# Ledger of designs, part 4: VH-VL binders against Argininosuccinate lyase 2 (argH2)

Target 1, 199 residues: Argininosuccinate lyase 2 (argH2), of Mesorhizobium japonicum (q981v0r135to333)
Amino acid sequence: ATELQRHSIPIPETWLATSIRDVENILAHGTLPVVVKPVSGSGSSGVRLCDSAAAAIAGFNSAKSVLQDQVDLPSPDILIQQYVEGKEYSAEIIAYDGKLHCLGILAKHKGPPPCFVEVGHDFPAPLLEPSLQELASFASGAVSALGLEFGPAHVEFVITESGPVIIEVNPRLAGGMIPVMLSHALGTSILDMVIRLYA

## First folded at step 4 (VH-VL; framework fv_benmelstobart)

Design a38 (from B4a with light chain D50Y)
Fold by ESMFold2-Fast, scan of step 4:
Structure a38 (fold): chain C 199 residues (1-199), chain A 118 residues (1-118), chain B 107 residues (1-107)
Amino acid sequence: as target 1 above (199 residues)
Amino acid sequence: QITLKESGPTLVKPTQTLTLTCTVSGFSLSSYGVHWIRQPPGKALEWLGVIWSGGSTDYNAAFMSRLTITKDNSKNQVVLTMNNMDPVDTATYYCARKGWLRGYFDYWGQGTLVTVSS
Amino acid sequence: DIQMTQSPSSLSASVGDRVTITCKASQDISNYVAWYQQKPGKAPKLLIYYASNLETGVPDRFSGSGYGTDFTFTISSLQPEDIATYFCQQYDNLPYTFGQGTKLEIK
């Protein structure tokens, strides 16, 4: 159970795999399609959308190979996550003095399946002000559920027909131990010091 | 500009099927979900179900066995069908638009009072 | 199902008064709370969403706050046209549920 699940915030079903047997067990009890990616990243390196058990196993091997080439990464766990279809957005948030400030909402443009590579993004997202405020409130609610009181947070989410679904949260918390625990629980990496709003 | 309007019979006999139509204007059903909520006279609001923008549905478990919500995007209409009506189902029935991201309701129809009696 | 409990059930106040209504969820619902105003014979009208966001066109004397299980709705300076029944609603999880309502009357 994650902090987000504890607070009833929608997230896709997510599993950690360390072996081919783990992948097989996850698929025996899960629903295709799935996204297979290294725990250390949310980008394109080693990431694959998989519509079959064979594709998921191949994706696991690819992600594992990427991790083997990276000398300074922590434990080489692979994330398997249920695929969520919809328009993707991100929110850049900073917590300061007990308040959450949304620095901006970005809209992401994805390429075609199976890789869905990011082909561009808009800042600010091309939405009416009330919609931007609603996305900011949703993202802030997710950050609040994680107990963030100081530092930056990056939230990625997809808008489905039934509402928003969180696909990634990278908070920074005092002490450093909680972000390590949350990275393992959520399958996400810890944010770097700098947030680039219009990368 | 944005409107929802319920229509259908105002009197239903016990065991009959209720069919209500919600006609929308000023927005597309392919972009917004529409919910049905009812309110018995002098009582609290009760959520019945929803048809989402993509066409999937969710129902309150208390009504799921006798409740169906459908829509026709080209006609701007959402239809509620509820079987086996009982006098305790007497209520004002509302259709309401889902907020953009989540299930708060930003626009409501005027409501239609349905009385169930012999 | 998530239960939403409002207090008080009814409230009498004078024009210009600060009016506060509370709503308690039976479990943590984050900030997924809306507040509605309903005048006699009319449909409910959205005032507040995500616990504290003011709906467009709603006067700024209306406000909301809270997170988790405890939520507050406030009218900072009551006007005669604010006489209505007010409802909270959670939208954290299905089925969506409403509080029992607070009937606001002029003293």
Scores: ipSAE 0.012, ipTM 0.543, lowest interface PAE 8.6, mean pLDDT 78

Design a39 (from B4a with light chain D50R)
Fold by ESMFold2-Fast, scan of step 4:
Structure a39 (fold): chain C 199 residues (1-199), chain A 118 residues (1-118), chain B 107 residues (1-107)
Amino acid sequence: as target 1 above (199 residues)
Amino acid sequence: QITLKESGPTLVKPTQTLTLTCTVSGFSLSSYGVHWIRQPPGKALEWLGVIWSGGSTDYNAAFMSRLTITKDNSKNQVVLTMNNMDPVDTATYYCARKGWLRGYFDYWGQGTLVTVSS
Amino acid sequence: DIQMTQSPSSLSASVGDRVTITCKASQDISNYVAWYQQKPGKAPKLLIYRASNLETGVPDRFSGSGYGTDFTFTISSLQPEDIATYFCQQYDNLPYTFGQGTKLEIK
């Protein structure tokens, strides 16, 4: 997040919480609403929009309990992030030999607040091709700022009235049906492409 | 600071070709599209066309047969060429940058008045 | 093409008046409309985008509303510097189209 800020790439204020005391301290200095989410995961599973201190604490406890069920962790880290309103998109990027290739831009569809369960994706995002190029350039810039030279990256961002804001950059292939959608659109297997890059 | 500036001839004779140049600063043409819009004296704005960041173009069908937009990213310039000028083409011509996803125009050039007369 | 029709074509008002201009699209454009102010001899200036979002640096007396086909632009308390022609623009689909303009004058 620090590296993105150093390159003037917009990100929402994000805090790490390990205890209820951390949540309370974060809320004392931040503005509601906030999004509570686990450090691990796609960013939609376990995500909760909270418009009060009580909701944020409940969200923290829920996210912590879910993580402990998956992994035997005594104190999993939970992210508290300022809510950024806008349309959410993702970009799938492959880095090879220091070069970045954007494979596609997707529009995300999420369920109602407060949980934002992912309910679908549109590929390609239903935007004019020039807007897709603009979003691809923005997402590639974020990956470049992090210094990725090899491997897949999944970039999540929101388009606000003042421009795009990075929500998350994951150095991994997207989950679910996204690789299948891209494989069909590109006429090649995304999984095969990733395997060949790292073989 | 983001700026756009139009330049070119202010007088054109009927049947001649108009060539206008838009010079940009503060942003990259490889990242943003540039649109051309014109306004006849005392009339409404009319969208002419665009060259997008990747180099593709779209034109208003009313002008498509005589309109070409090109660019040179290394010179920070976008060029509008319109053939077979007619007195009704007398207008102030603007270049403008689009907003993030769609075409509301956040930055405009000052405009250049082109008069078509014999 | 999507046709944008503005009303009125001109109006005169006094300082401090509430001024409302309307714009009608020939088909559903969601909220993809912008409003511009243009003073004589100058380029248009963006005031409102996405029907109701105020551009940064624009005074809060300007506002917009609407969805679908009917849109309104309002100046809550007219100031002398607001003398200008105002244009709406749809950006739902190409070609982008503008209203014919509303010329605003002080009485």
Scores: ipSAE 0.000, ipTM 0.466, lowest interface PAE 12.0, mean pLDDT 78

Design a40 (from B4a with light chain D50K N53R)
Fold by ESMFold2-Fast, scan of step 4:
Structure a40 (fold): chain C 199 residues (1-199), chain A 118 residues (1-118), chain B 107 residues (1-107)
Amino acid sequence: as target 1 above (199 residues)
Amino acid sequence: QITLKESGPTLVKPTQTLTLTCTVSGFSLSSYGVHWIRQPPGKALEWLGVIWSGGSTDYNAAFMSRLTITKDNSKNQVVLTMNNMDPVDTATYYCARKGWLRGYFDYWGQGTLVTVSS
Amino acid sequence: DIQMTQSPSSLSASVGDRVTITCKASQDISNYVAWYQQKPGKAPKLLIYKASRLETGVPDRFSGSGYGTDFTFTISSLQPEDIATYFCQQYDNLPYTFGQGTKLEIK
């Protein structure tokens, strides 16, 4: 059970694979489709939606090769995760002075399966303000459950027909242009804010 | 055991203010929005408004000038206030819980019939 | 506002019949439509959400389909307890709006 599961926060079933045998064992006890991705990957690089055992094995080999192109990485860890259907969002959160501050909710746009290449982000997510508050509260709850008391957190989640499901919680700022975009929207440097909090 | 229950006056005179209370159990108002919907006798359902989990409100434009929805999370209560009642406002008033983001209503109160007459 | 036009306004059918009710939205609402059953003097009960998803505890003789502007609700084999008024609802945008209802009678 994970810390998130301990606090009754929805997450998809996730397994760690280091070999083809691990993939086969996971599929023997899991359900298709699954998403295969490298643990150390950013964005959607090396991510594959797999509807068969053969596709999952091919996805594992592909993800492993992505990690092996980065010569200084440790032995590759590949995640196999239950596929969750729904719109994908992210929340950028700062923990400071015993409080969690949600800086923004973004809608994530991905290309078609099986690769799900990130196509873009909308900020703020094109939702009514009350819906943004619901998503911010949910994401903050996940960060709180992990015990993060200071610093930035990037939360990725999917809204399903039955509610939100956490895909990933990263105790770091989002990559790419997201911190720049938020800094302009908020009229304050996100990086300067984070540096000031750690000082 | 999720329940919602409406309470308040069943008879209102024209021009008076209606106040209805929705008492919930089995879930937290901090986690779910609560909507008010009404149904005139023999007619279709009309969405009135919502108070979201975070406390923000949205109202149907047809009613917004005379409608206010508030809540007290600690009391498990949502309150609807509608000013300047008219006989055409005679209806059964329901409170209902929405799902996440976009709302279909998974749980409804029993409804309370409010008659507006002189 | 998004208008939901529901048809027919009333319907009479026999036990075991296949019953179909339709709703048309005045604009594209993707699959954000729900269907409710309402018995006299009772609150509406959710049957279907997201056009085709069956709510927990609802018998599988009830089904929904559609996308965009045209939606259908079906009872595959009508039972006596299904006598009720049925309403569609869009939840793509505020204000949420309902169809005028279909009163189902059994003969």
Scores: ipSAE 0.000, ipTM 0.475, lowest interface PAE 11.1, mean pLDDT 78

Design a41 (from B4a with light chain N53R)
Fold by ESMFold2-Fast, scan of step 4:
Structure a41 (fold): chain C 199 residues (1-199), chain A 118 residues (1-118), chain B 107 residues (1-107)
Amino acid sequence: as target 1 above (199 residues)
Amino acid sequence: QITLKESGPTLVKPTQTLTLTCTVSGFSLSSYGVHWIRQPPGKALEWLGVIWSGGSTDYNAAFMSRLTITKDNSKNQVVLTMNNMDPVDTATYYCARKGWLRGYFDYWGQGTLVTVSS
Amino acid sequence: DIQMTQSPSSLSASVGDRVTITCKASQDISNYVAWYQQKPGKAPKLLIYDASRLETGVPDRFSGSGYGTDFTFTISSLQPEDIATYFCQQYDNLPYTFGQGTKLEIK
């Protein structure tokens, strides 16, 4: 987070919550709406946009319940982030030998208020080619700022009226159907590509 | 407020290299790309290229063999370098910014006239 | 590259007149067209974007229309301060391209 800030790349305020009391304290200090999501690297599940205290608490309980069902997780921590209004996108990037390659840009779809659950993705994002280049460059810049030289990275970001904001950068493949969609579009297995990168 | 300002030599001899600097204020180069556009006296505007927020570039194919755009985010500066200048390259050079996911330019520098003459 | 053909090259009109300038794209560019005003010695100023949308702070006598390949820019009642060269621009694809410009004079 500090590396992104050092490179003047915008990020939202983010808090860690382990209890309902933590959520209440964060909301007393922060401004609604907020995004509630698991600390685990799967950006496509359990993420909720909440515009009320009750929705945020419900989102926390849902995310915590999912984490508690995983026997290999030592800590059921949940992230609560400042909501940033705008069109939301994600980028799948591969880093190899100091070079970054953007495999695709996806547009996110969200469900109804008051707690907006992610319901799908469009791939490729339905934008003009220059806009895709603009998004790919921004996402790659964030990965570069973090010093990633090898491996996959999943970048989530929002385009606001005042510019782009990084929501998160995960040094791993995206969850859900995203790797399947990319593999189909590229005519190759994304998982195989990642395995070969480290072979 | 958002501002862009071009600076550099106003006179260049044929075959020499032109170097222009665009200094920006009111926004971060880590968040916005900067475009270079030129206009010969009394002629149409011509898009030269862009350096995007992450550092990648796109150039007009007509200029790509002699054009380079670089930047230094910490200095708020974008640099255009064009090799092998010719009298037909005499023009006012602008740097400009556009809104995200837009293709039109809403912020322009004042422009700097570069004359190429022996 | 997408060519933007602008007409006329120059135009003289009286204060209060309705002025029309046209641009034709060499291929379908949907509504991805902007119009700029440029006064002598100044940088271009955005007036219209997405073919028909007025930029904030721009007087409502300026308007645009069109879709696909044919676009029109109109000044409904010409004012003395409107003396300038006007340019269209497509942004459907790179490289971005501009019309040749229309020099507007008041007589």
Scores: ipSAE 0.500, ipTM 0.816, lowest interface PAE 2.2, mean pLDDT 84

Design a42 (from B4a with light chain T56R)
Fold by ESMFold2-Fast, scan of step 4:
Structure a42 (fold): chain C 199 residues (1-199), chain A 118 residues (1-118), chain B 107 residues (1-107)
Amino acid sequence: as target 1 above (199 residues)
Amino acid sequence: QITLKESGPTLVKPTQTLTLTCTVSGFSLSSYGVHWIRQPPGKALEWLGVIWSGGSTDYNAAFMSRLTITKDNSKNQVVLTMNNMDPVDTATYYCARKGWLRGYFDYWGQGTLVTVSS
Amino acid sequence: DIQMTQSPSSLSASVGDRVTITCKASQDISNYVAWYQQKPGKAPKLLIYDASNLERGVPDRFSGSGYGTDFTFTISSLQPEDIATYFCQQYDNLPYTFGQGTKLEIK
């Protein structure tokens, strides 16, 4: 996050919560709606978009339960992020030999209020080719800022009225069905491709 | 406020290299791409190319062999370099920005007239 | 490349007249067309985008229409300050291309 800020790449305001008291304090100083999610763990498990204090507290408890189910976690740290309105996208990138290759751009869909959960993805994102180039370049810039020279990277970001905002950058393959969807679209196994990079 | 401003030589001799700088204010080059567009006197606008926010470029095929666009995010500057200038390259050169996921240009520099003659 | 053919190349009209300019794309570009106004010595100014949407701050006498390959730009009641050259632009694909321009003069 710090590296992205050093390169002037926009990220949302983020707070760490370890208790309901922390959630209440954050809400007193922040603006609803917020996104509540666990610090560790893959996928959308325990992730909620909340538009009320009650929903944020419920989301915190849900995320905390997900973390507590995992072996040897020292504390159930939960991230609370200020929500940014816009269309959400993700990019799957492979870094190899000092070059970045974008395998695809996906559009994300959210579920019903008051706490929104990701319910699906469209691949490829239904955009014109120049727009896909623009999104791919932005995501690759974030990966480059983090100094990744080898391996897969998953980037999540939102396009707002005032520009793009990075939600997260993970130096790993995306969870769920995303690698399967990309493998079908590209006519090759993404998982095999990544394994070959390390072999 | 969002602004873009072109600077560089106004006179270039045939076969020389043109270097123009676009200095931006009010937005980050890490978040927005910058396009170069030119207009010969009395003629249509011609899109030359773009450098996207992440540093990748796309060029009009007609100019690709002699055109390079680079940038320095920390200086808020985008540089266009065009080799082997010819009198037909005489034009007003603009840098411009578009909105995200849009293809029309919402902000333009004032333009700089570059005359190519001996 | 997508070619944008604009008509007429020039026209003269009186204050209060309805002025119409046409733009034709060499292939289907849906509604991905913008229209610009350019006054002598100045950069183009965006007036219309997505074929028919009016840019903020632009007078409502300006309008656009069309889809596919045929697009129209209209000034419903010409004002003296509208004397300029007008250009269409497609943004369906790279390279972005512009019409050759229509020079509008007041009689």
Scores: ipSAE 0.547, ipTM 0.834, lowest interface PAE 1.9, mean pLDDT 85

Design a44 (from B4a with heavy chain G33A)
Fold by ESMFold2-Fast, scan of step 4:
Structure a44 (fold): chain C 199 residues (1-199), chain A 118 residues (1-118), chain B 107 residues (1-107)
Amino acid sequence: as target 1 above (199 residues)
Amino acid sequence: QITLKESGPTLVKPTQTLTLTCTVSGFSLSSYAVHWIRQPPGKALEWLGVIWSGGSTDYNAAFMSRLTITKDNSKNQVVLTMNNMDPVDTATYYCARKGWLRGYFDYWGQGTLVTVSS
Amino acid sequence: DIQMTQSPSSLSASVGDRVTITCKASQDISNYVAWYQQKPGKAPKLLIYDASNLETGVPDRFSGSGYGTDFTFTISSLQPEDIATYFCQQYDNLPYTFGQGTKLEIK
């Protein structure tokens, strides 16, 4: 069981691929469309939504190439995730002295200016309090489940017809070593988490 | 090729239940959401509801109390059921496939005109 | 519900004219707007998605722009076959909603 499974945090079906054969086997058992992305992403490069086997293979090759160009890894790992349909959000959270503070929630938008809404225990308007508090609580719950005790965390999630679903949790680190530090924070490898989620 | 086709009665009496079937070809219902949209003669398009690839549904609140959408993936069919039909429900009914990137509609059925009269 | 308001409701133009239709959302919907063409007796046809992306097979005289609440659809040089009703649609939030339509005619 992973920490997210242990705490019943909703996550999409996620698979680890290291070869084209892995992609083909995953697609034989998974539901299209899927999102293909590098496990050690620094945001945006190599992330693709794929609605066919050919598109998923192309996405895998692209993500693997981008990752190898960045780090010169002998065996870069690529994540393939079930596409989750709904409105996309991110939350910025900081852990300090065993407490979690949600600094803000952003709707996924492109173009200036981005929308940023700060949430916390002191909400300015009653009409916004329930929805923003619940979104902040959900994102903070995911960070708490991963055992983060100190530092910033970036949480990506989608609101679906069945409720919120975590897409990614990224502790922010200098040098782009997010998977390594997440592994250290969890006391386990992020690759182990992904493997345990594979079904 | 990708196709969607609506079928069902074209004439419905007031208070009766409407049942329309959307038969799809060229894609799997386990991979794509299908939406129902209607258009009264000469009026704007009105979104009714959706059945997602996983089987969950969402409905326009204006119709939720009398609308049900179901599907059978093995038959390639999506079924819309609307209770207590009224003359104002006279419209062309479309089923449409959600685009793979977002909630726009990339393929539409030809539509079926349903007339509600005594 | 998010309201989509189109302007104008009808438009008459000559072949070769530049035609512009606008759509205003009642709240910020990012770029989650599609534009459709509907000819009499036919189903709507997707032309533009994500506010500015041209659907495959659609002529490049059609274009879209906008972000947030204000969106524009343009035909750079009107052709006779472009006579139709045009609709915008938001897909930022359920229920999905459409504009009231703009009926385009050639004089």
Scores: ipSAE 0.000, ipTM 0.440, lowest interface PAE 15.7, mean pLDDT 75

Design a45 (from B4a with heavy chain G33S)
Fold by ESMFold2-Fast, scan of step 4:
Structure a45 (fold): chain C 199 residues (1-199), chain A 118 residues (1-118), chain B 107 residues (1-107)
Amino acid sequence: as target 1 above (199 residues)
Amino acid sequence: QITLKESGPTLVKPTQTLTLTCTVSGFSLSSYSVHWIRQPPGKALEWLGVIWSGGSTDYNAAFMSRLTITKDNSKNQVVLTMNNMDPVDTATYYCARKGWLRGYFDYWGQGTLVTVSS
Amino acid sequence: DIQMTQSPSSLSASVGDRVTITCKASQDISNYVAWYQQKPGKAPKLLIYDASNLETGVPDRFSGSGYGTDFTFTISSLQPEDIATYFCQQYDNLPYTFGQGTKLEIK
């Protein structure tokens, strides 16, 4: 099952939905707003911040269609998470021979609420050095808790007043320009590094 | 290591208010909901209510008029207050954490027996 | 409220026996069922969640199955330390509700 909860890694209230009835039941349990997203989704495709039951149902249908379009799944699972206020970040991590290497941390930009989409990324995150080290350790801890010993992982998290909270862990490199930006900052190709680790 | 521990009075007189505190360790209250469940001696478990990670609450309708759950994230504490205690409220009271994806309880406090008598 | 009815209320079995307990929900609850073990004087311990998923650290002689309204919990080979009361719980809707419990004893 999920190793994150067993290792005390902070995560928001999260529910799994397979039907509209599930969405309605989940909303009876939690407080709006919620974030609706496909399991193992990439980027912001199919991800929505929802502040009403109607929006959450629409978000469920949207997330479901994204998964069906990509892999032709008949009944995809959709995650519904309690929305957590805070500054959003991502971390790129590579696992090799049971060791984890954090390649960088990015701060995220959002579009206007309530239906917001990630607009851009800053690299590196505009934080002091001690904060970056702490955040890198937190993100690496989440990857370690999932038992990933080989391969790339993309971690998304929010910094709240009480500390960091994991939003998503994807055992893959981030899409778009993030690998290009990190390669330039690190003076090497991240894609080349990944290939060398497995070649 | 994840722990929850209930504390408060073990003896309450009829009509008095019960206040129990659940102190948590190893996880953040801003990331997990905490539920209160009770068990009268020799009987089934009864769900009382919850305080969600975001701070909203839901209560079992049978107790809603006299039950309040609050929390302080900075102190790692969740507090249950129940008014107008009656002998039938004698039970072991537990606080518990919700599991990762749905409403099962993966970690429980040890429980505290509250006896209501004159 | 969703009613959870357990059967039997109590049973006696020998070490090594296969033990089966059932829960019936008053309405369709998909797979939103958990099973707990409770020993005298102790808090309940989670064994099974989502009807059939084994909790980490729980011996594989414990298993669960079912969907909709009918759920089954099984101990494939009863051990002395398994003597306890077992409860099912639904979490499809609030209020969460529990079965009345099945008290398991060794004969």
Scores: ipSAE 0.000, ipTM 0.461, lowest interface PAE 14.8, mean pLDDT 76

Design a46 (from B4a with heavy chain G33Y)
Fold by ESMFold2-Fast, scan of step 4:
Structure a46 (fold): chain C 199 residues (1-199), chain A 118 residues (1-118), chain B 107 residues (1-107)
Amino acid sequence: as target 1 above (199 residues)
Amino acid sequence: QITLKESGPTLVKPTQTLTLTCTVSGFSLSSYYVHWIRQPPGKALEWLGVIWSGGSTDYNAAFMSRLTITKDNSKNQVVLTMNNMDPVDTATYYCARKGWLRGYFDYWGQGTLVTVSS
Amino acid sequence: DIQMTQSPSSLSASVGDRVTITCKASQDISNYVAWYQQKPGKAPKLLIYDASNLETGVPDRFSGSGYGTDFTFTISSLQPEDIATYFCQQYDNLPYTFGQGTKLEIK
């Protein structure tokens, strides 16, 4: 059970696989589609959305191959995660002295199959329901459930028919253009803001 | 090659039950999703429902009370059953495979025209 | 629940013309739109998915664009074999819904 699951925060079902047999066992209940990705590694390298058992097995082999190139790593663990269908968003949150501040919410655009690489961002995200305020509160609740008292957090989530579902919480600033976009929207540098908080 | 083919009666009387079979090849029903879609002559396409690889189903609420979708993986067949047919149900019925990531349809059967008349 | 409205319902154009069809969703559907071509007596054929991605094997004169509620489909230089009815489809939410179709005729 993860800390988020213990606090009843919606997250997709997630499994670890170290062999093709593990992949087959995970798919026995018809949980397709799934996302296959390495537990260790950066960015979107080795990440695949799989809409069939054959694709999931191929994705597992590809992800494992990526990790094998890192000779200093222990036995590779491959993450197989329930695919959650809906609009993908991210929230940037700063925790300081027990207070959480949501700096903004961004819409994510997916790359072509088979990868989940972001191809664009929209800020502020075009949301109607739930409101941006409700989504910011939801994302902040996830950060709070993890016990983050200080520092930045990048939250990824999907808006489904049943509401938002947390995909990932990263206790660091988002990469790429996200800090630049937020600095423009806020009229200040979020990097400067983070530096000032820790000074 | 991936193919889907609809089969079943082309004429149904009002109040009777329609049963159509979709036979697939080139992929496994344990790994892929088949949807049913219909099109009345000269009109728009209308989504009816789906059976997922694990056997669970979702139906368009407009048809849910009289629609059942089942499958037999060993025969490579998906079956649509619709009760209490009415002349307004006259349409070409298609089975189609969901695309790689989302709910667009990348492979379609040829369609079968079902006429409902007395 | 999501209504897809296409315009125009029909149009006539000459070979070589640029043809544009519009599709409007009753609510925000991000980029979850596909476009299909249907010739008389045939099943629909996927042309475009995710609003702007061209399906494999489809000629590059076909293109799509849009995000949110407004989407467009374009044929940059109409050819005789393009005479058909074109449909948009949303897949943001169940039930999946289609536009009413645009009948394209060549003059």
Scores: ipSAE 0.000, ipTM 0.433, lowest interface PAE 16.4, mean pLDDT 75

